VHH binders against q9p7d3. Designs and how they scored, part 36

Target 1, 295 residues: q9p7d3
Amino acid sequence: MSVITQAQEIPTVAANPDFNYEGDPIIIQLCDRDTVFELSRDQLLGLPESILMCLFPRGLLLDYEIQECQLTQRPLIFQTADFDPSLLQYILNYFQMAENRTANDEIALSPPPPSFPGKCGIILLKEDIEFFILPPISPTTNIAIEVSPNDLLKLKQRVAQRLLQQKKIFDCLHLENSTSEGSAEKNLVRMLCYSGFHEDDEWKRRIQEPHRACITSVTLTNLDFSADQGPVSDPEYFPVYHKLLLFWQKPARKCWWDSSTSITYNGIEFATWVRRVWTLELAVLGANTYETAAV
Key: E = the ipSAE of ESMFold2; O = the ipSAE of OpenDDE; V2 = 0.75 times the mean of E and O plus 0.25 times the DockQ between their complexes.

## First folded at step 13 (VHH)

Design U1 (framework vhh_7pa5_2; at its last read DockQ between E and O 0.60; V2 from the best seeds 0.70)
Fold by ESMFold2, look of step 13:
Structure U1 (fold): chain B 295 residues (1-295), chain A 125 residues (1-125)
Amino acid sequence: as target 1 above (295 residues)
Amino acid sequence: QVQLVESGGGMVQPGGSLRLSCAASGFRFSDYVMNWVRRAPGKGPEWVSTISWYGGSTSYADSVKGRFTISRDNAKNTLYLQMNSLKPEDTALYYCAASYWEYPDYSFPEEYDYWGQGTQVTVSS
C-alpha cells in the first residue's frame, strides 16, 4: 500500500537548515524552573520531538529568534514550560554521550543494517501519570464525604508513594494476565525487548511533579540491532527496527486508565483512578534530516 | 480473530448524506485509535478522520472538515462516520482502520494495525 496522503505535522522547533552561523558558537540558555541549561543550536535541535513539545508547547522559531537576538544584541534566553530539570539533564547528558560516541566512530555492539537511516538509534519511552482520589458520596446527604485538607494531603502522599515504588516499566501492563502470546501488550513488550529493553527494566528517572498529583518517568535506551534476525527467505518477516522507524520524529502516544482501585483512610474507602500516557519515540543520529526512512 | 466490517455505503446524489458504520471484533476496541481512510478510483489512499480511544479528540482532513463527523461507541465496539453535503469528489472506497498508537499523523499504512475491507461510497447525479 502506498503512503497515505495527509498533511505532515509541523516540527515544534522550526529551524532553517540553510543557515550557517559564522563566528563564535551560538549559546542558548533554557530557563527550566530555577535551573539554566546551556546548549548549542544543534543540541537543541537534536532533542526528541516529544521532549521539544514538553519544553515549547507553543513552538519555537529558533533561527529567527537567533537572528533577532544577534541584531538587537539581546541574550539568547528561552523560558521553557514546566518540565522537571532533572529529567532534562538526564536527556541532555544521554544525547551528548551518544553524539560523542558517533562522532568518534565508536562501534556499537550490533551495527545497524545498511537500510537503517543513520548510525545510531535512541529509543525514548516516557510515562506521564495523573492520579485522582474520589471521596465516596454519602447516601444520606447525597454529597461527597468531607475530607480535611490535611487528610487529603496524606491520601495524595500515600497514593504517590505507591506509584513511585512501581519502578518496573512493564508491570503496569499486567503481562501475567495476558491470555495469549498475540495480545497487544505482549507484542509491545516483545518489540521493546528485541530493541534493547529487558522485561525487568526499571525507569531510569521517575519523579513526582511538585504541587501536582502527577508522576513523570523517562527511560532512554540504545536501539539494539542484534535481535533483528529473521529467515532470509521469509517475505512476511518484519524486523523490529522497521517497526521502530514508525516512531522516528513522530512520537506516538498510548493513553489508558488503570482499573479503579481504593485506599482506606480513617475507616473510609476512597476510590483512586490512574491515567497513564506513554510516549514512544525513536531518535536517529547521523541521519539526513530532510528524508525519512522507507517503512 | 480480528475483524473490522464496514457498512452503510451506497449510491447517493450530490448534497446527500450517508452514515458509515464499522463493527469491530477480536480485539479490545477501546484500546485503539480509530480511523477512516478512503481511496478514490485510480488514486492513492487519503486519510479522512481520526478519533481517540474514548472519543475525546477528533481530527479531520481539510477536504471533509465541517461535513463529516466521526464518532465511536465503545460499548457496541462500533465506529461511525456521518457524511453530509456529499460531493462527487467524495466517491471512494472507505476503510475503517485501527491503530494501537496515536500518531501525530497517519501517513504510513503500517501505522494502522488492522484494516477493514472497505465500503463503497458513490456520489453521482
Scores: ipSAE 0.650, ipTM 0.853, lowest interface PAE 1.0, mean pLDDT 84
Fold by OpenDDE, last read:
Structure U1 (fold): chain B 295 residues (1-295), chain A 125 residues (1-125)
Amino acid sequence: as target 1 above (295 residues)
Amino acid sequence: QVQLVESGGGMVQPGGSLRLSCAASGFRFSDYVMNWVRRAPGKGPEWVSTISWYGGSTSYADSVKGRFTISRDNAKNTLYLQMNSLKPEDTALYYCAASYWEYPDYSFPEEYDYWGQGTQVTVSS
């Protein structure tokens, strides 16, 4: 089978492949809420596209901005969109650690993707939750019970707390209800496990968005296609591998609704609807769309 | 058994209209993003349109924007493509395809999990 490569026509953060900077390393300051992050040009360009999309929803002409800042002798500071700084810190740290391991030839334990010899793959899984509380219907009047704004806020907080306590990544898929080994959910878990996840893995970061009925969660893992994680004789191994490559710098999304969450407040049971959006992306350290276009 | 069965194709004059349907069975229809892909004679597959799981989002190739409309009925497990102002260039075998994941762009056949057999659309004077 041919090596599958992904090319993004218009990257979120656009850079000039011919950009050559002579001098000290370019340090970029990202202002995210009340936190300032410092990272190199290459580090920024190496982040997952899905994260860059969150940080720069309008896109960024990075090298243009760098040049402008140099010409005007202004600091290289970018304001990001609203993104939880703890999530960003987690992501940046993870990538930094991965880079350090690669630089020290310590990443010998995980075979690089066959499509990217000598390079390290990182899988990003992100969940975006939005939840809604449905007003209960009075059994006597068959009319929705009015809930005060204050009570509604408390209800939302309670729901959020419950969701935050759900730390296991795969619990929400309710695999126990799947009657077929070939169910989509089981296949999903299988694919992710081949990518380096474990069935009992937990979200590394899970936060409630401020003043919103939204929860964002992120976990990163190193791509591991080592024979030790599954039988090489598994006929599904190669198909799964190829599928994972489809996510390279191309964040894919899955959306579904979950109504399994209910809360009781003041003796009244409230139904909830939870919209879940998963984003899956493969990032390869040292590999970007510019490098693949040259091949 | 997973099945996608396209219908509604045929011959039409330029400027005419057709409505394609795709009946899905053997899988949970709402779990998949649905797509139309076409293959013209002598050409590779071309992505035409995508509709999200619950119809909240639609996308179209530039070549069909403003002329084609994708829709779905999850209760009926059916995907639709309304094609208006048809052109000879629209002549192709039209496939219904299901994707578990939504991609920002569709460039590879592997991005689709299930395929129909296709329905022929011919636009000629």
Scores: ipSAE 0.859, ipTM 0.947, lowest interface PAE 0.4, mean pLDDT 88
ESMFold2 (binder alone), look of step 13: mean pLDDT 86; pTM 0.875
OpenDDE, look of step 13: ipSAE 0.825; ipTM 0.932
ESMFold2, fold request of step 15: ipSAE 0.576, 0.596, 0.563; ipTM 0.821, 0.828, 0.812
ESMFold2 (binder alone), fold request of step 15: mean pLDDT 86, 86, 86; pTM 0.875, 0.879, 0.872
OpenDDE, fold request of step 15: ipSAE 0.853, 0.856, 0.855; ipTM 0.944, 0.944, 0.941
ESMFold2, last read: ipSAE 0.597, 0.615, 0.609; ipTM 0.826, 0.835, 0.835
ESMFold2 (binder alone), last read: mean pLDDT 86, 86, 86; pTM 0.874, 0.873, 0.873
OpenDDE, last read: ipSAE 0.847, 0.846; ipTM 0.941, 0.944

Design U2 (framework vhh_7pa5_2; at its last look DockQ between E and O 0.43; V2 from the best seeds 0.64)
Fold by OpenDDE, look of step 13:
Structure U2 (fold): chain B 295 residues (1-295), chain A 125 residues (1-125)
Amino acid sequence: as target 1 above (295 residues)
Amino acid sequence: QVQLVESGGGMVQPGGSLRLSCAASGFRFSDYVMNWVRRAPGKGPEWVSTISWYGGSTSYADSVKGRFTISRDNAKNTLYLQMNSLKPEDTALYYCAASYWEYPDYSFPEEYDHWGQGTQVTVSS
């Protein structure tokens, strides 16, 4: 099936209706599951590395199939991806807005952090959850209770729904259980809050992956050192800032397991293991320039 | 107090083997990706190997790939580096380092949150 034929039947979403294509005549038509996105090369390459990796796990091949757009007679590149379109749209819109604000000098870091390389920073926080349901063991037989495939599917759906209802970003860190002020979790929250997050922030997007026991969540925020920051004289300020810069175009991950979730089905309690993977990345926007390495 | 204490270093002939250990204390060991970094005389630090939180993923520098094996025992709060087929070029002070985050690459010292004092490995005839 020609990519063209598939594209005609899929809703097309213009990623940026206001994007001036004068500088880049190439249009990228990204078929992302059931949605087609039209992007400029710059828009695509301006995405966080972590997102590009999700979109193009095998790398971005821009050189192979250039067709002519029938409407605009512009070069058209077709690409495919397997990423939630709603997440992608959220990300694209956010970056576009940030870019526009930056271009219009509406966004400026105040106070600007020392040696910040751009005018605007965007923090991407992504969570990938994979969850597993463990059948209970019968106390009588010492054998795992058999669960039908249909019931298992229902269980997974229920667990997914529960996870989807968990909207607060930092709740999963169980900070109240931290025994020391210097716990890794507290430091993480501190770092993020210094950067523009709030302790009560929620995931801006949280979706279940199709046909998988996986939940993907994303939140973008502008880097803001003015928000709820202690005095600049805080000895922890600079260290936190420097740590954050380590994520510049360099997505870092944190992985841990959580067994706090259980589900009851037909009077039987099922244990659930949840693997959480956080991805943190800092994007820096300059004046109409994206400094993103090609994936 | 956070402590990483390396041991197992020493002098060995080329082709020999050593096993380094790093005992961690003062923090939740399983919360951190563990790394070996080495520093040869007159050179900057060189990333050697990384192991993920639960040991499910390991990575090695090209210079040591196939010769070194990183492992960890979270129950013992201990990191290991099995070094086989040692070469004179492997002579360095070997550091155990902990990272809360897993990075795509470790190019900056700041990517490590905690450091040990190092153990000397000398490969010489």
Scores: ipSAE 0.830, ipTM 0.933, lowest interface PAE 0.5, mean pLDDT 86
Fold by ESMFold2, look of step 13:
Structure U2 (fold): chain B 295 residues (1-295), chain A 125 residues (1-125)
Amino acid sequence: as target 1 above (295 residues)
Amino acid sequence: QVQLVESGGGMVQPGGSLRLSCAASGFRFSDYVMNWVRRAPGKGPEWVSTISWYGGSTSYADSVKGRFTISRDNAKNTLYLQMNSLKPEDTALYYCAASYWEYPDYSFPEEYDHWGQGTQVTVSS
């Protein structure tokens, strides 16, 4: 089937390719946090698109704003949407370490199939959980039981702690319940495990968002195209690996609900609804090329 | 076992309306982002519209915005496309397509996991 015609999405952070900026660092102020980050223009533009979407959900005309700040002699400080500073630091550190390793080794990581000429890849997997606690219906009054604000807070804390302790990345897909070898969940795990993940991997970062019933988890891993990561006998190893290229600089989302979770508090069983959103992106090091992965 | 079956196509005069349906079976419908893709005679396939897993987000090609409405009913495993103010350039074979992932754009056929056989829409005087 031919390539499908669709207007391409504009990048979240717009930059002028002819603009050359070597001046002061760009300062990122995370919403409602005490932390700032100092980044070069290239460091900011090199963040995964999925992360830029979290920081700037309305977009950012970066080079326009830089020029306006220079003309008005204002500092280069940009406010973002709320984002956990430890997650941003983890991501920035990971990319810096990967960039340093590639430069120091003088050998590139094995490229993916020929659609990635001389680049190396980093897989970003992110989970966003929003959870809800429903008080049970009283059989006497036929309305939800009353829960004090203090008890509700304690309930939320217990649910969050339970969810934080569920650290294995793939457990939420409930693969033990699948009877089909070709299920979408099994194929997803197979793709990731042939590309750098391991079946028992745990989230590298898993945090509770302050002031919300939300948990955010992030794992970054190097894309590994060597035969060492795939079973020698699997005839689907190469085609599954190629499917990851669909995510090249193109974050994709998966959303589902897990309504089977519950928690007991003071002898009462509370239903817990968990909405999960996964974001998968293949980020590419080497900012000097416009190349797009081919399928 | 996996099936996407489109219906509701036909011939209509310019300015008319049609409602397309797509019945899904053999997979968990609510786990998939649903799409309409069309192929006009002598042209390659064109993305038309996308709807998220539970209908909270929709998007449309510029050529159909304001005229077409995508919707889904997860209880019935059915995707819909309400097509109003039809134009001759809307003449095409309309495909129902499912994607396990929501992509920011859908330029590659491999981004869709399941395809229907299509239903013909013809808009002519």
Scores: ipSAE 0.592, ipTM 0.831, lowest interface PAE 1.3, mean pLDDT 81
ESMFold2 (binder alone), look of step 13: mean pLDDT 83; pTM 0.844

Design U3 (framework vhh_7pa5_2; at its last look DockQ between E and O 0.57; V2 from the best seeds 0.63)
Fold by ESMFold2, look of step 13:
Structure U3 (fold): chain B 295 residues (1-295), chain A 125 residues (1-125)
Amino acid sequence: as target 1 above (295 residues)
Amino acid sequence: QVQLVESGGGMVQPGGSLRLSCAASGFRFSDYVMNWVRRAPGKGPEWVSTISWHGGSTSYADSVKGRFTISRDNAKNTLYLQMNSLKPEDTALYYCAASYWEYPDYSFPEEYDYWGQGTQVTVSS
């Protein structure tokens, strides 16, 4: 089940399944940090599951809240968990533009095959970085050198700026050094490039989280069905969209560390550790909702 | 050449214990989430347990929770399953399986990138 409906076991009174949502548009206000977003029910439900989990990590009983709002005449306002508003705006805009294209029959990529459950696919790739700076050990005292709070802040800013400038999505995967044990990273890059990414793609949004040594990056792209032809000499080719359907409504994670990086500040070399988490999810527009409801 | 080789299966009385091992080669073991999947006679595959890349997170099917313990040793490229308090319902062919991604659940065989050949566990009546 979606994160929006995961808490339906808690309420004593369930939402009315016969409730009519087709009347006047219901405006939902999401308070995300210092920004208020206004959405319809369908816009909120259409967000990727990974994003809904970021906004509502403990779930949301949306239909119950809508019906309660209309019975009590109270405003329909939700506080989100800590999520960057510029990223949410990017995601909302992307899905609105994609919905407009499908509604106007403007989907320009090759038509999806009959086995694809909707009119188009949108691939979400998200990177979450947490970084750590370790002061060097003094050879004379055998303890970490003391760094003033102001110098540490400037060091963090410099590390963050360097990481922000590394805009190419795939550069972090160190593809050249993955030869001896098979190239899981190369297979990942190949899968994404056969699905609508390009090897030199840059993150569409890449931001430093406020008050944290964290960087969040998001790219949305359209699933490109024209890449499912495969090599002409390989009759056993398995089209890439089949692999991507594994991520539909099931965001998947990959986590790893970069432990060998450093940065020089005021002539002193500081070790840096970078923890990366990738989240991959497929969203499908124009899906047959009756098929997903019959589980 | 990717290989996952299970061992440690056998016959055991109800209430007994077994420890399964899975030796991995031909890929970077630490890049993969590791899984145990079992197939009982007349049934399809059933996910049993998952362990994250460095062992920091584990999960179990409800049917085995509290009785089975998954672990991994990345230095030895080996996955383990300690099976305690075995029941006749645990009788199955047990597979070691690797996935590059950590999924919220494992419902499709294609979510696993590599499979072993399995080791038989039989819990006598």
Scores: ipSAE 0.521, ipTM 0.793, lowest interface PAE 1.7, mean pLDDT 81
Fold by OpenDDE, look of step 13:
Structure U3 (fold): chain B 295 residues (1-295), chain A 125 residues (1-125)
Amino acid sequence: as target 1 above (295 residues)
Amino acid sequence: QVQLVESGGGMVQPGGSLRLSCAASGFRFSDYVMNWVRRAPGKGPEWVSTISWHGGSTSYADSVKGRFTISRDNAKNTLYLQMNSLKPEDTALYYCAASYWEYPDYSFPEEYDYWGQGTQVTVSS
């Protein structure tokens, strides 16, 4: 099936209708599952590394199939990806808005952090959840209760729905009862809150992956050191800032398990194991420059 | 108080083996990715190996791949480094370091949240 034929049947979404292509004549047509995105090379490469890795786990091959766009006679590169289109659209829109604001000098860090390399910072926080349902063991037989595939599917769906309803970003950290001052979780929350997050922030996008017991969530926020920051004289300020810079174009991950979720189905309680992987990345926007390394 | 205490270092002949241990205290050990970093005389720190929170993933520098094995016992709050087929080039002060985050690479000292004092490994004839 020619890539062209497939493209005609898929809704095409212009990632940025206001994007000036004068500087880059190449259009990238990204077939992302059931949606086609048209992007410039700069737009694509300007995405967070973590997102690029999701879009192109084998690397971005931009050199192989250049076709001529029938409408614009511009070079067209076709790419495929397997990423939730709604997430991608959210990310693209957010970055576009940030870029526009930066270009118009509407966004300025105030006060600017020491040695910040750009005009605007965007923090990407992503969560990937995988969940597993464990059949209960019969106390009588000491054998796992048999669950039909159909029932298992329903159970998974129910668990997914429950997880989708968990909208607050930091709730999962609080559940771990980190009561100790200086816990890693508290430090994490502190770091993020110093950076522009709020303790009651919610995931901007939270979706179930198709045909998988997985939930993907993403939130982008502008770096803002003015928000809820203690006095600049706070001894923890600089350390937090420096730590955040470590995530500049360098996605870091945090993984943990929790078993706090249980599902009752037909009077039987099922234990659920949830693996959570957080990815944190800082993107820095300058004046029309994306310093993202090619994946 | 956070403490990482390395042990097991010493002098060994080329081709020999050592097993390093790092005892952690003062923090939740399982919350951190654990690392070995070494510093040879006159050189900067060199990342050696990383093990994920629960030991499910390990990584090694190319210089030690196939020779070193990192492991951890979360119940004992202990990190290990089995070093086999040691070479003179492995001579260094070996540090145990903890990272809350897993990074794609460990090129910066700031990527580590806690450090031990180090244990000396000397490979010499």
Scores: ipSAE 0.771, ipTM 0.908, lowest interface PAE 0.5, mean pLDDT 85
ESMFold2 (binder alone), look of step 13: mean pLDDT 84; pTM 0.853

Design U5 (framework vhh_6fv0_2; at its last read DockQ between E and O 0.60; V2 from the best seeds 0.70)
Fold by OpenDDE, fold request of step 15:
Structure U5 (fold): chain B 295 residues (1-295), chain A 125 residues (1-125)
Amino acid sequence: as target 1 above (295 residues)
Amino acid sequence: QVQLQESGGGLVQPGGSLRLSCAASGFRFSDYVMNWVRQAPEKGLEWVSTISWYGGSTSYKDSVKGRFTVSRDNAKNTLYLQMNSLKPEDAAQYYCAASYWEYPDYSLPEEYDYRGQGTQVTVSS
């Protein structure tokens, strides 16, 4: 059951706005499976909400924990939920680079418009796949063909491999089958392309979850305001920009099913159902975190 | 053309029940999260309930939990809201709204891609 995280009124990682530590940055160690990550308090708080939800599904009173650790002279070590360390590393590296650029006033892309609440925007696109293999029905007996557990495992592995080879982000939307220019899928692609994606972009990370028929993929991109400079005459420009801001620290999800994948094993064709959940979120760097919650 | 048409509103006594319907057309109904929102006189637009694409998840405003039930029939392109134990504070114009994206909370009108003309619910003794 995909834990549809109920809309927590409280941020996943709660911080005290009055927390002022004078001195060296507070360094936190995150234990994620067999990997330990080091990051500052501010770096942790700056991660996308959707990622924090994955790492801390029960929430974290960060400053409380920090204080407790200080009082007890314990190291600042936090255990995360099960999250692929390679994904986390990718995300942390990306944000670190972006922070460095921002700190050095190096604007990698076109400067943000005055209405933008920060110096840099990063868009996170995540895909969570869960796939199911349907038992084939014998055309002769009209009975489901029994599949051994071992064969089922092999089938799942094969399906996973196929999905892992599908690297292009937008291929799953089957835009070629859309008869109207105004389809929801086309609008989605347009929105993302205005944000800094390209039609041929690939998932930067795509992994199979251990012992699960699940695949998680992530791509981060810098918000590109130059892409929006389409002809000032595009009446859709303003709406797209506003739409992007809706995702600021507010992860949005889209879910759909795909039945287009089939696998042949030992001469038998197996149908596959793929549930896809996209998460889209905008992170803003250089924004006074406390002032932006009011917008 | 996208259309959302609400129906089922009316006058009811406190403690009474109403069932609202919303007929959708002009878009793929199953591609959208469906919402009920309401607006009372001199108040802003208020989120009431959400149902996910295939009906697997529902959410409600706290004040209507246990009294209201949202459902959908994708085959009929129809959204429903069963309202039981109605209270005077439930009186409002009720709107059906479609969202391509599911948000953790709905606080802005821009989070809805489409919205109907609404149906009036009046609760009076």
Scores: ipSAE 0.871, ipTM 0.948, lowest interface PAE 0.4, mean pLDDT 89
Fold by ESMFold2, last read:
Structure U5 (fold): chain B 295 residues (1-295), chain A 125 residues (1-125)
Amino acid sequence: as target 1 above (295 residues)
Amino acid sequence: QVQLQESGGGLVQPGGSLRLSCAASGFRFSDYVMNWVRQAPEKGLEWVSTISWYGGSTSYKDSVKGRFTVSRDNAKNTLYLQMNSLKPEDAAQYYCAASYWEYPDYSLPEEYDYRGQGTQVTVSS
């Protein structure tokens, strides 16, 4: 198997991992929708790349900004792009608890194997939904039914509530309508369930974005090395964490359209189109920095 | 059975043009990000171009930017590469490759789920 040569992308937040700052701890303030988060340099650098891309879509030269702060005494404050603060808080809390466990040398029942490049794996799965409502064709006029702006707003609210109630992570893949020959969707769900997900899992956070027909969902889970027992009759079985390492610091996306949601309003059935984007990323705590990072 | 069949290769003079095609079958084409990769004799595989699921974004290796254009027709399950202003360094076996995920870069061969047998592009005077 040959290595495909493409230059790896530059990390969103640029920092020298060997850089040490003498003196009082560096405190960074992130302003996100008027919510201020305080975190250390290491906490910021430890966030998943996919989340850093959401917060800083144009990148951040972190060590330059810290050095400028030390020279000018300016506060170290950054305005993030529009990202829901409750999602950011959930993510920050999750990584803090995992870091605390790793720092205290708490041993899980299934410690990572020696070939795993760190002490703990965290899987991030994120769904971004954008939805659209299509008026039906009137049999009387043979053109699309006109809907008042106020009624359209009510329709969007009802569609959003229906989508928010669909809390099971894997239901959107419609596995029972897939081909019976081991579809890519079934293989994806199997991979995640071998890594610590359960097929009936619900999104840990699922919110409607304000002022948009958009829903964002996030689940973080620990990579469970004991869940991977493999098929009993497959001598070529390969542990799932090897495949998950493809996503280490390399958030992967899939995008598809779904029209399975419809809504009835004033006796009329409206078709709904849902554009879904999933983002999958593996974070590794206690990792050897030289193996995958390009700065 | 998944199949990717490349065509349109051949011998061309420097500065010439070729249009490569890749016919796909056996999988849901619109669910996959499509790639062109190439391999010169006795060298490793080299990423050339990527096109997203519905053609909304494209990317190219720097050395081919402005000369090559990737496109796809999901109704025909076909991927294309228009190659203009060909140079001797472009000579290679060109492969069509499919990825279930869109990655920020395609530096690992495991990131491709399917790859065809390739079509040869030769550039000589």
Scores: ipSAE 0.597, ipTM 0.825, lowest interface PAE 1.2, mean pLDDT 82
ESMFold2, look of step 13: ipSAE 0.573; ipTM 0.812
ESMFold2 (binder alone), look of step 13: mean pLDDT 82; pTM 0.834
OpenDDE, look of step 13: ipSAE 0.801; ipTM 0.922
ESMFold2, look of step 14: ipSAE 0.537; ipTM 0.796
ESMFold2 (binder alone), look of step 14: mean pLDDT 81; pTM 0.821
OpenDDE, look of step 14: ipSAE 0.842; ipTM 0.939
ESMFold2, fold request of step 15: ipSAE 0.566, 0.592, 0.589; ipTM 0.798, 0.819, 0.821
ESMFold2 (binder alone), fold request of step 15: mean pLDDT 82, 82, 82; pTM 0.838, 0.834, 0.839
OpenDDE, fold request of step 15: ipSAE 0.858, 0.867; ipTM 0.947, 0.947
ESMFold2, last read: ipSAE 0.574, 0.578; ipTM 0.810, 0.812
ESMFold2 (binder alone), last read: mean pLDDT 82, 82, 82; pTM 0.838, 0.836, 0.838
OpenDDE, last read: ipSAE 0.866, 0.858, 0.854; ipTM 0.951, 0.947, 0.949

